# Miniprotein binders against Hydroxyethylthiazole kinase (thiM): the designs that were tried, part 34

Target 1, 273 residues: Hydroxyethylthiazole kinase (thiM), of Natranaerobius thermophilus (b2a1a8)
Amino acid sequence: MSTFNSNFKLGTYLTQVRQENPLVHAITNYVTMNDCANITLAAGASPAMCESRDEVSDFVPLAKALYINIGTINQEHKDSIYLAAEKASELEIPIVLDPVGAVAIKSRLDLVKDLLTNYNVSCIKGNNAEIKCLAGRKGHGKGMDSLDLGEDIQMVNSELSEKYNTMVLATGKTDLITKGNITVKVSNGTPLLGRITGSGCMLGILISAFIGASDNDWEAGIAATVSMGVVGEMAEESISSSTDLGSFRVKIFDHMAALTSKELQERGNVSEL
Key: E = the ipSAE of ESMFold2; O = the ipSAE of OpenDDE; V2 = 0.75 times the mean of E and O plus 0.25 times the DockQ between their complexes.

## First folded at step 21 (miniprotein)

Design ff6 (from ee5 with K61R; at its last look DockQ between E and O 0.86; V2 from the best seeds 0.00; counts 0 for: pae E 1.9 > 1.5)
Fold by ESMFold2, look of step 21:
Structure ff6 (fold): chain B 273 residues (1-273), chain A 104 residues (1-104)
Amino acid sequence: as target 1 above (273 residues)
Amino acid sequence: SPELKKIEDELQEILLELTFLFHEIYQLQYELENGDPELKEKLRELRKRIIELLKRLLEARERLQEAKEGDPSVEKLKQEVEELKKEIDQLKKELDELKQEVES
């Protein structure tokens, strides 16, 4: 899809997830495993963290989407990622890729570039630094923010999207989602999402669930991003103080499970750039 | 069809239970990163059984989409649902026993 549909119904995509109950195959790190599982369940999908090289090629055909987070990697885990990605591309199962650590670690950057080059990646999501690094920026030091020097992320997104034929989500104060030369801005969310661990994995696997349940990857990816932002806002509204981070985390899952298509449609804050 | 809807609901519950068990097994695997190789092998055996049950479940869901009331396939689907439920109960018992070994 090359255009943003002015008749876009965000709520339809949440309904589809709950109707389809898609199985989402996740290869992710131990730190994010429970958050990925819980947000997937709350949305109405079914998560599975199948990581063994002996098992992944057999598991991928069962799933509607494959989520890959490279936050922790060894050779065995890397082998599993390649085997799963190859099978998913063969079967046209959408792949969502989260390039955690690629700014600071060259072997992770190389892996992400290999996946984008060799397989059909439906969406890559990262923060501004990760996305800029993938577009050809190279840091001489360490740090996620060292590459965020004011370059227009919308232009970077478009270059990556065209180069790899993939949807690009750059997360920040507002989220920019690009496919080809079309960019959508999602203004939902709260800074509190940055103060708990796991927000990135929750967004990544949520995108995977929405895309896996739909024939329209572009709109489904936007709807997932809006959903995560909306439940973050609702969770923030449900706590007494910004220091209630434990309650905030729990409320994210409660609100995702309770979120209605009507609420998603009403609270969504989406505009085309 | 109420009968076909009941089978559909049961298959969805089975899917949820299998994926929860699979998740629990991977969590235990991480707790055993440097642990007993025999326990790791037992966890791998449970994962293989769950993958096979997931294949059977998804095939049953596909057959349900094509089924009509009164077809012989409906009775076969009902039997498969019951067989899957029995396998899940057995898996839960084996996992509970293995969890006790991990705690020791």
Scores: ipSAE 0.568, ipTM 0.814, lowest interface PAE 1.9, mean pLDDT 86
Fold by OpenDDE base, look of step 21:
Structure ff6 (fold): chain B 273 residues (1-273), chain A 104 residues (1-104)
Amino acid sequence: as target 1 above (273 residues)
Amino acid sequence: SPELKKIEDELQEILLELTFLFHEIYQLQYELENGDPELKEKLRELRKRIIELLKRLLEARERLQEAKEGDPSVEKLKQEVEELKKEIDQLKKELDELKQEVES
């Protein structure tokens, strides 16, 4: 029996973020940097985009979570990522990893695998193709839900989760979050989230904020995922046309800032599989 | 305690300001990717100063959690808040000057 919404204290985690106002350290790509910062602020957390090699090790101890997005990496960023991941692991600061581009670029895949193998990653968040690729499956290119293999993404999530001892979020039409053999389904969001740049990156840093504010990475990660979905739904409800993507993007920030714990709890749609 | 809450709010505002400044510096750094090495070094210095202020801020927040109303520690926290504000104002001024240099 799919235990519905009533078992997850989603609203509590949003309250905790706002109460704690966690500093979130992010090493991310320049394309989504502003949106990641803005969504973090809207959620009630504090973003810091410290990526300089000479600073990152000194900065890591200040933050409650480390978000790593490998979307735009050069050698300096790679060095900073390793330094940050090492220091975060040493200090048991949770790391959220976004394997963006790992499907298409082997060097990114190798980097992600190296990070997952050698450091304590609390959560990996990717689309179905990225997750399948990380699990050693042949993935189709960026953004395609690899419909092809009929392979249960839940099984792939579990394999990946167990292999690297991490929570796995596979994003899609529905989001699947897995730890070990436990998987929950989040049925919030809108296709419009896929039509704006950085929605996945925003989700990643949001997960970092929620995890950073909580002692329960599992439930905090679920709550963050639900929050992004719910805000997407609310933003879609607030625009005049489904083509108003610019307005939709702005409304995401507005609704994240205005989101109440009650709304999150009531609108959240989470089921255990 | 109203007094402790006020300090908490002020520290929160300082945190926001520091994070915004930090973000602005990184944005400016990206604009200067192939720019003047001297300007890049100035930005690096500002980032280091912000990191130090963040350390102090976070330490102050920790002390605030342990503080009781009327404790001598509260006065020290107020002093720290004022010092942080002064240093932030100076950083803002220096950053504005750097922005002007970049735009020239």
Scores: ipSAE 0.638, ipTM 0.849, lowest interface PAE 1.0, mean pLDDT 90
ESMFold2 (binder alone), look of step 21: mean pLDDT 84; pTM 0.822

Design ff7 (from ee6 with E8Q; at its last look DockQ between E and O 0.89; V2 from the best seeds 0.00; counts 0 for: pae E 2.0 > 1.5)
Fold by OpenDDE base, look of step 21:
Structure ff7 (fold): chain B 273 residues (1-273), chain A 104 residues (1-104)
Amino acid sequence: as target 1 above (273 residues)
Amino acid sequence: SPELKKIQDELQEILLELTFLFHEIYQLQYELENGDPELKEKLRELRKRIIQLLRRLLELKERLQEAKEGDPSVEKLKQEIEELKKEIDQLKKELDELKQEVES
């Protein structure tokens, strides 16, 4: 039992989510919208996918956090994102940003950079390629995973975190969460999470829920990341075959709903780097 | 306080209900992306109403946090919650009617 887990009150943050039942405002892509809603509910929070331009500014004040996923973006969606981000920043409502597709599409990258520069982004969550891209690293074109430039993702996370004064989560086989020069490694999860649609989006909205329920964005974000990983592990343990991806997906929701603060605390594998 | 806890639980259930209704309306909106403008406007109106109901709910939740057991304010809170429930029931009915129109 690594002595390092004792420093993070992971279970407390899950308890806080369930007690507070924070309303999480989400502007996300249509592909993962249902799964984002379901995982939020399973965690004990309340999702709201308010994205209409004429409503978003009125809705923002009601929520404890704003989750922005830039997937499947059109001009109306972009306008809604800006309106929401502006209002959230005005009210100091935390924003969690998912830069999905920023590596491949310049307009998305520019949008993410603009949001990070001008608004109150508490956390950016992306894969290693997305994080490297945001940090100005030129990826060679093909696969998001191929940007293994041999550069230490921790260093890139720190640069990005300091530049935009935000928490940075780089997702991978292990997740690295950085604020300034402090980096935590989360060693929970399963490769099966990468084989289902929306696992990253679900993580993003979970981070929003945990942050929205707490005054400590750093520890709440870590706890959310751990929770998704732990639930993934539990779901994998509950299926008969590694090919049962449909069952695995369902079990994620079941295990998130059933997850206890104790289980989260005990199964969490977090280390400071 | 057992009474305050009960009210808190009730408010939580209402919040969940409103969020589900809101989600359902958005789902219908996506189904009607190229559909009848009148139906789209009805959905928009329902969303606006839900936002107002959510606002009221959250205000009630805030007031509950300030309430003390046995305070007359608690009874008023209960009354306002019942009024909110009636409005939600009406909204559900309208949404069901709208769903029928969409399926038709």
Scores: ipSAE 0.572, ipTM 0.827, lowest interface PAE 1.1, mean pLDDT 90
Fold by ESMFold2, look of step 21:
Order: sequence, then structure tokens, then C-alpha cells
Structure ff7 (fold): chain B 273 residues (1-273), chain A 104 residues (1-104)
Amino acid sequence: as target 1 above (273 residues)
Amino acid sequence: SPELKKIQDELQEILLELTFLFHEIYQLQYELENGDPELKEKLRELRKRIIQLLRRLLELKERLQEAKEGDPSVEKLKQEIEELKKEIDQLKKELDELKQEVES
């Protein structure tokens, strides 16, 4: 029983990724590098992890999207991020920004705000606590889904989206995706995604691949978010116990590679708020 | 056309191979964070070569979009693709040698 009330076709965006095979430029940390590469390949796109300050400006023009993850940084990484973001904005290459837990540290929060202020960021992705923190409110990940304060997150998303002219994805028990004053709720996914490392990176680079393959960043971002949730559900259905986390991780990649546009459309659980 | 589709598939395979090699070099670079400066410079040079190969790949992809079956430009594309493959093979040999240096 779908609750989706939109005419946009989620499956179209997956088809476009597989037809376009977009190259996605990623600046991410070593821990998430393999997961980001594998989910990108499984979706039908091509990842490239170029983070060197003397190379990023030459690499960005080759890509259809730039994914920036700031979970761990040093001065060279910071320089690379600014250089890549500047080049991507000059060439109108979409930028997807993933602050991870970095916003808990003042200098990293300032970096995220600088990027949002100075460059044309297509999407910023964070959990509810990170999104609240970015908006100047108290927020860090808790042992429960802070989405149970639902109207607060929708309002925070809208404030950030309007302030920075960007799409805001707040991840939680359900995912809220906002552009301007329009919010979509994605109810796909499983708590098991939070029990493995790399789920955030996988979602972030998947959004980048979908946006990079499409003329419609908004719908592409939603389709990527739904895709990650759906393959998480399919992976959960493929294991015998919630303790089979190694198998769960492997099944995510298997199901992403096998996911059809029809399955994405049918399993998507999306509603407008 | 079947010929142009085959060339597109070859370009897609090359793209995947180059991105995999870039990923491997990124992992080695991280593992050598405080390692031998000579090895780090060799990794940097390999990365630059992959970037140039990717640039050439994208140029071939753009030219393919304008190509027609039986066009003389298609034969030139095929020749450049084979040269690209040879350069990738040489790069893979150099990476293997560098991996041996890391393990020694």
C-alpha cells in the first residue's frame, strides 16, 4: 500500500543512472572509500576518489557530480574541498555535501557553512541532529529517532533550504527531503542500515550519482534516497537474523545491482508533507 | 548501431577499470601516509596519469556521440581506444611494481 501522491516516476532516475554511467568525483575519508565505490558501481555509475589539492581542479571537470564528505579533515583536505567546490560551481556540476559528525566541531561547522554560502550546493545530507546543529539549534545523534519531533525538523529543513538555496535531506527513522518550503517523507529503509558502517557515505554518493545523471536534482535526490531504503529493506528480507550484519552489508550491494526501475517504483514509500 | 554500441561498451569498461585503479592508488596512498616520500611521489604521478587517461576517455565518448556507423572517424576512435588500453596496461604494470616495493 503506497502512500505516494506524486506523478514523478522514481524508476526513470535509476534508468538514467544506468544509461548515463555518470562519473562521480568523491572527496571522502578512507573508512568509507570501499563502500562508496561499491554502491556507486552497483547502481551503474562510476566513482573516483580524488582528494589531492594539486589534482582536484583538474579532476572535477571530468565528473557529473561532486560528493564531499567532511567526516575527517586536515588543512590539505580543506584546501582540496574548496578548490573542488569552486571548480564545480564554475562548471555547474552539482555538489552533494555530507557533513557527517563534523558539524559537532566548530571549525568543521564553519567549513560546511562556508561551502553552503559561497558555492551552489545541490544537496546537503545529515541526520536530524546534524541538521539542527547546522541551523543553530541543539542537536546531536541520540539513541532514538529525533524525527518524533517531526514538525520541528520539517521547519528546520525549510529554513536551511531557503537560506542556502539547497536541497536538505534529514535522515532518521524516516527521511525528510526539503527544497524550499516543499518537504517529501521517505519511509523506506531499515534500522539495520544504522548498524553497519558506511551507510551515510553510500547514501550520499548515490544521491550524487542520481543527480549527476539527471536534469531534475530534486526528483533525482528523492529517487536515490528511496533506492537506498528499498535495497536496505530487500537486504533485510534476504537474511535469517538481524545479527547477520556481514551478510546484510553484502546483500545491499547485490540488491542495488539487481534493483529494477519497476521494483523501485512499486516499493517506494514516499509522501508529500 | 551494433558497432557504435560495442564501442560504447568498451568505453564503459575502460571507465570502470580506470576508476578501480584510481581507488586502489587512493588506498595505497592512505596506507603510506607517513611512508617513503619517493613512493608517495610515484603514487602521485600514477594518479596524474589516470586523470589524463580519463580526460582522453571523455573526449572519445564525446566524439562517439557524433559518430555514424561506417564513418572514417569511427576507425580513428577504435585506434585511439586501443592506444588507451595499452597505456592502461603499462600503468597497471607500474602499479604492480610499486606494490612490490611497498611489500619489500
Scores: ipSAE 0.543, ipTM 0.798, lowest interface PAE 2.0, mean pLDDT 85
ESMFold2 (binder alone), look of step 21: mean pLDDT 83; pTM 0.809

Design ff8 (from ff1 with E8Q Q65K; at its last read DockQ between E and O 0.86; V2 from the best seeds 0.70)
Fold by ESMFold2, last read:
Structure ff8 (fold): chain B 273 residues (1-273), chain A 104 residues (1-104)
Amino acid sequence: as target 1 above (273 residues)
Amino acid sequence: SPELKKIQDELQEILLELTFLFHEIYQLQYELENGDPELKEKLRELRKRIIQLLRRLLEAKERLKEAKEGDPSVEKLKQEVEELKKEIDQLKKELDELKQEVES
């Protein structure tokens, strides 16, 4: 039986990213791609946006992780996603999925389920609604949001994690990360992350970078999630008012670039459920 | 191992340059989606060349991990670094010329 080792060194994973400088292959949307590229660079990794059919099979072998965000889907992107995922699975390159829009768009939901079924996905990251939708739930029989949300999400995460043999991150006020029947709560972060665009995409590609630099996907995924939360907290501390959202956004990149492994370790707020 | 450290630093800088070029061309491709098909093809070919340069870079980084100061392989690594730099400079020149053609 597996147990969460709360003594693991979070900072080790940031150190590994900076030592390995992993190349992260991203298939993502144009609106947030620069934020995702810049947060990846700030962490010490190398981003590459590559979604053309002509390129993806050649690029995947160079990458340490494949990040797939389905927020912009046309047929070319869908074809490229399948080609890239197949190649990554053949080469044992970790895949991180971000199921943007799967709640509202059936074809996106189907695509995510196909990828989870047919490939070795290391992590799927979504908000509570996306995660519940993947599990076939619309709440406890009424809508998507119930008063028992926290316990419901832990159960849903465990079901998905066991069904697809993947790590499941459900983002919210606190983040719940599950592998198998073990769930960890990450309490780092600030509501300001929800008031700018791109924070979810930035988290997804950070998870990809951390997993790509490490042999321990579980702990690396937790460390990436903590890192984004800690940087959000540091950015909030660096502004004068919660209305300084432009400065807040800029400070995220500054703090990610300056974050030390010691600071990450000291500020991390992780507990087992 | 100051010689090996220098090679390591140069390979890391090459990775950064290739990363920025790859991203810049990606942005141009999106900005020019309805543009001249010949220009779009030239941008696509530049990205293919960057992919090949990235492969060579990563192979050089792996060889560096096995290298010891004074090995004959260190001189080959230094030559590869210089060749990669030359190809990046040529690629930057070609990209600049393409960007000028777009403006016309």
Scores: ipSAE 0.732, ipTM 0.890, lowest interface PAE 1.3, mean pLDDT 88
Fold by OpenDDE base, look of step 21:
Structure ff8 (fold): chain B 273 residues (1-273), chain A 104 residues (1-104)
Amino acid sequence: as target 1 above (273 residues)
Amino acid sequence: SPELKKIQDELQEILLELTFLFHEIYQLQYELENGDPELKEKLRELRKRIIQLLRRLLEAKERLKEAKEGDPSVEKLKQEVEELKKEIDQLKKELDELKQEVES
């Protein structure tokens, strides 16, 4: 029996973010940097995009979570990522990893695998293709839900989770979050989230904020995922046309800022598989 | 305690200001990717200063959690808040000057 919504204290975690106002250290790509910062602020957390090699090790201890997005990396960013991940692992600061582009670029895949192998990553968040690729499956290119192999993404999530001892979020039409052999399904969101740049990156840093504010990475990660979905739904409800993507994007920030713990709890749609 | 709550709110505002300044500096750094090395170094210095202020801020937040109303520690926290504000004002001024230099 799929134990419905009533078992997850989703609203509590949003309250905790706003109460703690955690500093979230982010090493991310320049394309989504502003949106990541804005969504973090809207959620009630504090973003810091410290990526300089000479500063990152000094900054890591200040933050409650480290978000790593490998979307735009050069050698300096790579060095900073390693320094940050090392220091975060040493201090047991949770790391959220976004393997963006790992499907298409081997060097990114190798970097992600190296990070997962050598450091304490609390959560990996990717689309189904990225997750499958990380699990050693042949993925089809960027952004395509691998239509394909009938392979249960839940099984792949579990394999990946167990292999690297991390929570795995596979994003899609429905989001699957897995730790070990436990998987929950989040049935919130809108296809419009896939039509704006950076929705996945925003989710990644949001997970970091929620995890950073709590002692329960599992439930905090679920709550963050639900929050992004719920805000997407609310933003879609607030626009005049499904083509108003610019307005939709703005409404995401508005609704994240206005989101109440009650709304999150009530609108959240989470089921255990 | 109303007094402790006020300090908490002020520290929160300072955190927001520091994070915004930090973000602005990084944005400006990206604009200067191929720009004047002197300006880049100035931005680096500002970032380092912000990191130090963030450290002080976070330490103050931790001290606040342990503070009781009427404790001498509360007065020290108030002083720290005022010092942080002054330093932030100075950073803002310097950043504005740098922005003007970049735009010229």
Scores: ipSAE 0.588, ipTM 0.832, lowest interface PAE 1.1, mean pLDDT 90
ESMFold2, look of step 21: ipSAE 0.648; ipTM 0.844
ESMFold2 (binder alone), look of step 21: mean pLDDT 84; pTM 0.824
ESMFold2, fold request of step 22: ipSAE 0.709, 0.705, 0.715; ipTM 0.877, 0.878, 0.884
ESMFold2 (binder alone), fold request of step 22: mean pLDDT 84, 85, 85; pTM 0.834, 0.834, 0.834
OpenDDE base, fold request of step 22: ipSAE 0.529, 0.540, 0.537; ipTM 0.811, 0.816, 0.813
ESMFold2, last read: ipSAE 0.711, 0.663; ipTM 0.880, 0.858
ESMFold2 (binder alone), last read: mean pLDDT 85, 84, 85; pTM 0.836, 0.832, 0.833
OpenDDE base, last read: ipSAE 0.546, 0.526, 0.543; ipTM 0.817, 0.810, 0.816

